VHH binders against Putative ABC transporter glucose-binding protein TsgA13 (tsgA13). Designs and how they scored, part 31

Target 1, 363 residues: Putative ABC transporter glucose-binding protein TsgA13 (tsgA13), of Haloferax volcanii (d4gpw5)
Amino acid sequence: TGGDTGDTDDTEASETTASEGTTSGTTTGDVETTDGGGPSEGETVNAAWVYISEIGDLGWSWAHDQARQAVDEQYDWLETEYTEAVAPSDSERVFEQYAQGDVDVIFGTTFGYQDPMYAVAEDYPDTVFEHATGYRTRENMGRYMGRIYEPRYLAGQATGMVTENNTIGYVAAFPIPEVVRSINAMALGARSVNPEATFKVRWVNAWFDPPTAREAANALIDEGCDVIAQEQDSPAAVRAASDAGVWTSGYNAPMGQFGGENYLISPIWDWTEFYGPTLESLHEGSWEADAFWGGMETGVPMLDEWGPNVSQEVKDQVAATEEQILNDELDVWAGSAFEGESDEFLFQEMSSFVEGVEGEVPS
Short names: E, the ipSAE of ESMFold2; O, the ipSAE of OpenDDE; V2, 0.75 times the mean of E and O plus 0.25 times the DockQ between their complexes.

## First folded at step 17 (VHH; framework vhh_ozoralizumab_d1)

Design r4 (from p4 with T28I S100K; at its last look DockQ between E and O 0.62; V2 from the best seeds 0.77)
Fold by OpenDDE, look of step 18:
Structure r4 (fold): chain B 363 residues (1-363), chain A 123 residues (1-123)
Amino acid sequence: as target 1 above (363 residues)
Amino acid sequence: EVQLVESGGGLVQPGGSLRLSCAASGFIFRSYRMYWVRQAPGKGLEWVSEISTGGSLTKYADSVEGRFTISRDNAKNTLYLQMNSLRPEDTAVYYCAKGKTWYQWGSGTFDYRGQGTLVTVSS
């Protein structure tokens, strides 16, 4: 019995689903180019500097202020003002006062200003903030520092060459990455020419404390250091070394006048090479927040002039090494525990000493 | 000893150009601002131009503004003066000069100068 398999021709009605063309309305969001609230081209730029110490410190704040004076003299469209000897705890108020005024840019010039400036910058988006030595940034907050470890390495070579007992003293400020980096760079420089060179560190726990800096230098000398280096905002340690007839390297500003016959050389700053271009960019309306960390090639970190009794051999060695650094032929950190580290690490994380530095970084 | 050796001077016609060079030695060149100064026949020393340590700032006398360009190559310890659109009144001995410091911008103060190079602008 032939089962008549009825071919039910199921006419699948192809429902032509009309694809409703969802006209994706390209909302041209007018990106309001938030005209970065910098002065329009041709307007006066009002700039303020905030200093941790008095401009008469003959060191850090002095160097910044010399650069302020330079740009003030250079640019007819620039008006400058400053507040000196501002403690970090008082800096927020000072930044707010400037930001509430007609100031277009505020330069905070010490590490302790980082957090206060960062907080104030959020509340004043139309004011430009530049923070020296810190690592925090915002859309309206840049940071700047020179690679002072380069001239520190060079000055370190000089110390390594002139030491007779291989013991170099370092009068340090605070146990922060900035200072640790400087000590390490100087030690690496010294040991590059004298593998037996060692560093003793004394901490002042201040940027500007001339009495304590002098005491620290004298204590290091009493411990047998025949070279004194320093990271202080004053020449007090240099003067102490000079008084003792000990070789000395200063910091921040030219200190040869204080080092006498035993002056070597100092890592110093010309902040004009940062402030000039930065202020020009503001005046042109091209300023953007960045993380400036220029080396000796920028002119910001540099060396001062040699002391009067430094041998030509020392000068020639340092000049040759400087050329290698400038040509990217020498990495300051090569052969150290910090070889191959990122700029971020070198800037923010360095918290241990290299070989040849005695003791440990205080926690 | 500080040495500054100027070169590139010569005779040029009005509207012509010259490039002066100054080779510096005996000091850390990059740590100082540098100057060009000039002395015309029978006149006093005149400031011409100043440049900062890294070259971010340059300054010119009104008489040369827009025509002269000061520059430096710190790797070569060399200062330059590009002189365009030269005029008979630019005839002078041109001296390279060392600033006393990196600071005190615009002060026009220097402590050393070279022997100079003669620039003569004449038809």
Scores: ipSAE 0.913, ipTM 0.960, lowest interface PAE 0.5, mean pLDDT 93
Fold by ESMFold2, look of step 18:
Structure r4 (fold): chain B 363 residues (1-363), chain A 123 residues (1-123)
Amino acid sequence: as target 1 above (363 residues)
Amino acid sequence: EVQLVESGGGLVQPGGSLRLSCAASGFIFRSYRMYWVRQAPGKGLEWVSEISTGGSLTKYADSVEGRFTISRDNAKNTLYLQMNSLRPEDTAVYYCAKGKTWYQWGSGTFDYRGQGTLVTVSS
């Protein structure tokens, strides 16, 4: 998850860089022609990804890297590489090294890369930059993020239906708009089907800190939460809930194997649906900087599959609501303090809880 | 209780076209890569095409490239295969199949398939 100034520096990594990604084949998997012409003749695109954490984090960086692997496999004209565990303070140097080389496009996958990338993009106008989660752009620097609050709302309904204590715990990262938005959407979802549901939040103050996330989950369970949700770049809170025999909803990646018999469902990411079209546009010479903000209709934010013990009644409720979201018939913010707010506000400025979330957002 | 129900097969002359459909239920359709695979008489299962969760990536076997088009309608939980310029070697039972994950693109991995629909291409 790429937040603002609170991005974690992953201490599990030994190095700030990694070997370049390697493509094993030159055979195209697909050559598709569209109206009036074909792809650019044989010109390669060199793409680099810069990740805040190790790609084995089973979270945010993992999800981006699965999509890198997909596009690497798909396009014979594409060469990919990546550098993992890059702290924001080191990222300007990494972006600059790529921009000086043969790299045509650089993807920076966390909020803390915004200002470093913005600075480098000014100096390298012929290189394309794409920044996840941020709000700054240049003619050669686009931005991208998904409306994860849509599947958060859906997972929230599931939590509201299964809780017996009406108390749901949320293991959160940082008190920034991105995380507050997810907490609020999950609470609104739960309360749409269970008005008695309440949320207790614990702030890890890190995107990736498995021991602290596990401790936060256990503390929430000790406080009476019988469902644990999370916003972390690891499965640690899901594992803690599973070990304690309580319902759990994960984030970023499919987490059924970690939640076991108590797994509900997770909001997850398929970045393939952004990277594929973006890289094709670069190959065709039609790329333009833009602000991608895709919902479930794009396939970028989505749900993984239900856990083994989730009732058909829960599945049916969530499916009906998902249909409403996909048909643009439901505003997840309706009836809340945030109804009618612009996408820019939802993206950058949400800093208070909706009804049903205990306490206040910390400063 | 994953269910995949193919339809649209039939007898067609060489050079003709068919559109196959696959109705999906019992799983979250939009969260999975989907496949078309086929089995000609006396042969093993052959993959034909793959599509990503939102449809941004598509992949085809060399034997069908340029003639077949995979697509999906996530609002209707339906997978399609448009088959043009059909040849006798396209004769097979066609199955839709559910990928195991959204990721591992190109791996050929799936965990469920339907009962199939017969396509016969002959003069």
Scores: ipSAE 0.731, ipTM 0.894, lowest interface PAE 1.3, mean pLDDT 88
ESMFold2, look of step 17: ipSAE 0.701; ipTM 0.881
ESMFold2 (binder alone), look of step 17: mean pLDDT 83; pTM 0.844
OpenDDE, look of step 17: ipSAE 0.911; ipTM 0.959
ESMFold2 (binder alone), look of step 18: mean pLDDT 82; pTM 0.837

Design r5 (from p4 with S31D; at its last look DockQ between E and O 0.01; V2 from the best seeds 0.00; counts 0 for: pae E 15.7 > 2, placed apart)
Fold by OpenDDE, look of step 17:
Structure r5 (fold): chain B 363 residues (1-363), chain A 123 residues (1-123)
Amino acid sequence: as target 1 above (363 residues)
Amino acid sequence: EVQLVESGGGLVQPGGSLRLSCAASGFTFRDYRMYWVRQAPGKGLEWVSEISTGGSLTKYADSVEGRFTISRDNAKNTLYLQMNSLRPEDTAVYYCAKGSTWYQWGSGTFDYRGQGTLVTVSS
């Protein structure tokens, strides 16, 4: 119950502490424009390439190294070196070794190099890093890839036209957006000319594993695939298809010599059209970190030569479609679930199959 | 059928300039390295210049380096050769040539060439 009242009024005097206007001297910190540590104009550029597989793979690393050799011959001011067959787990050390050796630019040429390169780039701000196929960048780290889905779509058309049973096999590497995008593009291309075409995918879980790639191709053939496409650094799947007398499409490098009489065509790379301008920009002191994703218009992603028994009808169809792609008259993703998606999505988020690809992308 | 049609040749004074063009058809032009080669009267075929598929890389014979410029327009299926500071020794039939492969840089190997265009440098 008890009520007691006590009123105490204590009027504490709010002392108006005069806020002395501390004139914060705006130290114009001279933002030292850290001159991006590229070589000064006219100096020798030292460039290193790091390859996931052997340059003798006649595929991905081979294609990169062909371009390395080309630019090495092209530019008297360029010195080049490379390390091949570097596993992602060992790549950080290799990058550090080059950076410590005062290499001006390091090209890392596989997706698995992204995180190691990103880490090393932080510690060596005066070294330029270029990462193939990844999406991470820094002030001193660019990324590069071609829109290989364009020629993949075209190769897909060829597969769709030649298949007799509408079942196409795809020997895939990893279930990453890059590979998914390629599969989807090929399927869309095939289905653009043959709506009944379907794709079976087998995953190798490696970029370069010729024995497993061959086994995967053979398994697909045993399942009734009469066309074999692939995303591997080796021609092993192409050879398997050739041996079985089924049509085949390779990847990364010209593979006609391995495909025999049933060779179609392959999406391939000419990296000279990236490495050349990039190295020139370094030599001129104008290099900036960028995200290169050039299409067929750049010459980087392209098709190799047709197989010996490919019909003129197939060639004409693909040529017409290629012209439409180059003239921006055809979107590869038009009519698919990925129509209107951003380049960012297409590059790094695509994780589901289009219609006509059997199964699901492994998580 | 692969076709290469050269144009732009003619008579020019020493120190003059010419621009040659080559119209390509019957193959995917942008997929191949392209070349200029020449044949002077009574001489063999001589490599002059090479250009990569996208045009980023170029190579020249020592005899024409600094004077000639090779370029291409893939949208137009056209190869060019800008020839400056022409000399009497540059007198030749100039041929546009298609590379045998896209990846063989500096090889000078080609599988097709045009009919050529005559360049005469004379006073």
Scores: ipSAE 0.314, ipTM 0.713, lowest interface PAE 2.1, mean pLDDT 90
Fold by ESMFold2, look of step 17:
Structure r5 (fold): chain B 363 residues (1-363), chain A 123 residues (1-123)
Amino acid sequence: as target 1 above (363 residues)
Amino acid sequence: EVQLVESGGGLVQPGGSLRLSCAASGFTFRDYRMYWVRQAPGKGLEWVSEISTGGSLTKYADSVEGRFTISRDNAKNTLYLQMNSLRPEDTAVYYCAKGSTWYQWGSGTFDYRGQGTLVTVSS
């Protein structure tokens, strides 16, 4: 399910269990160093994007499509196309249709595309595949994701500094490791500057459900939360906080216009910093399947611009911490129950809250 | 070369305790989930316990839950199994095993195991 898409429809979870009880001398997760396919050096590149949701929804698919538009404009040798609102159950057919045509590279942007893409990549070894949020690769299939918990930690510091009630509401999607990781990172950030800060979480159980997200935000405000953060693929929670005169932090996309005078800042995505270099490597004939896992140093996970009423003191604190992250001088998990866990654990297995988050993660 | 060396086995009375250790080398220990598995005389291999890369998550077979505790020291590249309230049915060769992937929690999937250490619980 990938856990970070803007899909409002029921998604069918595709779980592939790969069981291997044998002993081997190889490391797990190695990426091949040889060319995995793609066009010859210097040729036109035809690229296709497959999105779980519509590109106009100001969420996950919107962020990817902004980057598609940017690279389409930037490179004279590139032709792009996309298919939106593709349910995981339909995605194998869509990948096959592109692979049978003149498409050189296919980007699949949700976790539920993993197994369908993995299957198609075996049958079309001359086509390049790139999968967001997953963990499977082939010689012709790479994967990519960003460490959004880094800017989430920074936004957390801002929430901790501006709260007067010491109670911050979080409008969350699903109780899966991706979302739990974001909640925990934001709480650790807030408590790094305000040890009294606490978080109340409400689960929408959807990535995109504006009415339910708005209701959750209002309920948190009624419970005394004076800052509203969110992990949704729409600005509905941000709008609700703004309407109530409450500080707010959004997600995925710039949300200043929706938060207005109460806007803090948001963790957001700039996928141009991944797609640009990747498409150049295809054009040059040097592409290799890889497992991109970029932090703020890559520019992929980043912060939006500050809201109009955020104090210089908050900006200065966050800037100092951001510099530490960029210089590899701060582990966002240090001092927490998750200190020392691998990136793989953080990605797949985190299922409990850090200190300061009320309640327990639902089973 | 991946090496896993178990120690700490021996003869113990029912109700007693033992602590097993597993010294790991030849791979980046902290990046892999680890297992204890066992094989009783004349029986197949049985999964016993699993621990996450940083040790924050642990899982146990029903037969040992509440009696055994898995732990790790990533600075020393060492996996442990504390076995309390031992029973005759715990008699087995115990193996330390390296997980093959970081993402298949609970699958029992591993790619290397050690030589084992014998635990005998008898009166």
Scores: ipSAE 0.000, ipTM 0.147, lowest interface PAE 15.7, mean pLDDT 84
ESMFold2 (binder alone), look of step 17: mean pLDDT 83; pTM 0.846

## First folded at step 18 (VHH; framework vhh_ozoralizumab_d1)

Design s1 (from r4 with A61P; at its last look DockQ between E and O 0.43; V2 from the best seeds 0.71)
Fold by OpenDDE, look of step 18:
Structure s1 (fold): chain B 363 residues (1-363), chain A 123 residues (1-123)
Amino acid sequence: as target 1 above (363 residues)
Amino acid sequence: EVQLVESGGGLVQPGGSLRLSCAASGFIFRSYRMYWVRQAPGKGLEWVSEISTGGSLTKYPDSVEGRFTISRDNAKNTLYLQMNSLRPEDTAVYYCAKGKTWYQWGSGTFDYRGQGTLVTVSS
């Protein structure tokens, strides 16, 4: 009796609950593009420069101020101001004063201004800040420096070619990556043409201290340096070398007038090639914070003119090397411990000497 | 020795264009501002254009503004002057001139000039 178990196929009607698609209205928040508080196109731009030393230093601050004067002359829509000889400890107040005075852009021109400027920039978002030589940035704070290690390398070659005893002196400011990089670049340049070249470094522990810079140069000469290079805001070391009849390379500004017959060449700046475009961008409303580190191709870092007694052989060698650098055929750091390092490392981390530089970087 | 050698001058009709070139040697070309100056027959030397070391700044007198363009190629040690919309009054010997320095922009001061190239604008 086969019980016909009627399989009641209970077709459960699966109620397809239509999930009401909650159209989450994507409130396109109008990101009010906060129009970066730069002057509108056609308005006057008010720019201020803050200098670590007096503009009469005939070096760093002087070079910046010559560029300020150049852009002031060039642009009818530009008003310029400056404050000179501002210590880093006083710079925050000076930046605040300019920002409160509705200056559109403030240029801080020394490494020690980095932290004060960074702090003030937070409080004044509508003011543009540009910091020279530092590494910190904000939305309203750019940084700028040239790859002065390129002309340092070239000047270094010149020192390597003219030295008779293979001992070159360097009057240095502070044991920071900027200065270390410059020393290393010059040493690499010198050793590229003279593998026996060595560098002695004396530290002034100031950017502008002409008496101490002169003493440092004289001490290096007394130690047997027959070439004196320097990283100071003044020509004092160049003058000391000239007085001693020693070959010399200056820095920041043309120093041939101070180096006399033993003048070589100096790595120098033309900041008009940075300030001009930067101010134009502000005037056009296109300025954005960036990290400018232009090489010789920009015109910002360059060489001054050769001394009167520099041989054509030296000039030809340096010119050939300059062409290689400009064509990206020569890496200044090639064959050194810093080959392949990032721009970030080269800019802010370099803290040891290359081969041929005597001693150690002070900690 | 500083050498400046101009080229590109010639006869052109009013409204025409010329491009002058100046080959520089004997100094670090990129370390100086450069100029074009001109001397018309029976007139004094007139400043025509100025350019900064990297070329970021250029300056012109009103007489040539909007018509002339100064430029430079530092890799070639060469200065250029593009002259458009030439006028009979632009007839002159044009000289390439070396600035004394990279600084003192707008001063119109130079220390060397070439032998010049003649530009004649005539119908």
Scores: ipSAE 0.901, ipTM 0.953, lowest interface PAE 0.5, mean pLDDT 93
Fold by ESMFold2, look of step 18:
Structure s1 (fold): chain B 363 residues (1-363), chain A 123 residues (1-123)
Amino acid sequence: as target 1 above (363 residues)
Amino acid sequence: EVQLVESGGGLVQPGGSLRLSCAASGFIFRSYRMYWVRQAPGKGLEWVSEISTGGSLTKYPDSVEGRFTISRDNAKNTLYLQMNSLRPEDTAVYYCAKGKTWYQWGSGTFDYRGQGTLVTVSS
């Protein structure tokens, strides 16, 4: 590989001179904002990320932090920092500390940060807040999430094509709309190519609990599942399936090293495609509180590369369906109880399984 | 299995414009950073541009910044390079290249390149 990174910061001359931009107003003493908080056009941006877990574990926080590193490398006008392993109960204090300082924008990456961030955003209207996975907003607080159910549907097709037992196991986190949506999309994908495919779900009741996730995967295998999918912030279920010689699909991050010869594919995240444009809008003074809900067309939700033993027939089927999704020619929910539901419903109200998923969602 | 097929090279006068295309197959195109790189006669490989998976980040060396624009069409598995204000020193074989991962932006790491298309800038 003959790459050249070519972007050292030792260059003292600017290729582009900054122009004088308008600030947030023309008078002193008045509240003068453009579209909420944030810096004036063309000024530096100080950004902070608050993560629920450690950035080193190839999970949810790792994926966000790879994107933080990318934007940090890309933009000379950007300074980034982060705080990891912040429990929701501690998050209000962390958000307040950042909002009191020089930070222009705070990204909070887990659902449990919603009420703490919502409260702090009211108290610090000049600071911008962005909340991943939630549904509350303010003039200075946006929200963001990707339609991961699109690549889950695609990975679902792969599971339906490779299963011989017609029984696919899903190691799930919590019985909340986010997770139910993913299970349903994967089941619909599998059944679009194999109407006899059936899903069995086991709930870990945690985002991160490797021993419990591994036990759940093994129990599903013992129940006859010959494909294991998962929704966890660790690769534990993928490792368990690999150790048992069972096809497996991961989540969040590239999982090929954990799935080995039985690796299928994983829905994963590239958050640079959200953070880049968002930070540019802050730098340019055009940021608005918004509800980002991007599909595969944005590049945020995507697929990892195929495992080494996946057939060309599976790859061709998934590629054809992906093209339909990208061209707005496929409704993932078509033919299901959720066909025609609003994005609001899909985001926060889905609480029942589609046909082919065994049992009921716990309540 | 990975295939990258460049096209659009040719002879152009200084100050002219040219657009290169690269058709990709054998991998999930949308899931990788992509590059244009070039090799001038008698010289080594030079990085020309990098683009992120969805295209929100692009970067260029000083030698081409402001003159070249990388873009991608993920629905068509195609990478592009729009080249404006061409100079004799832009004469090279241009290759598209597949990034090794979606992440590590700016690392210069790629694992496959095409056969290239020749661009000649001469009066």
Scores: ipSAE 0.698, ipTM 0.877, lowest interface PAE 1.5, mean pLDDT 88
ESMFold2 (binder alone), look of step 18: mean pLDDT 83; pTM 0.836

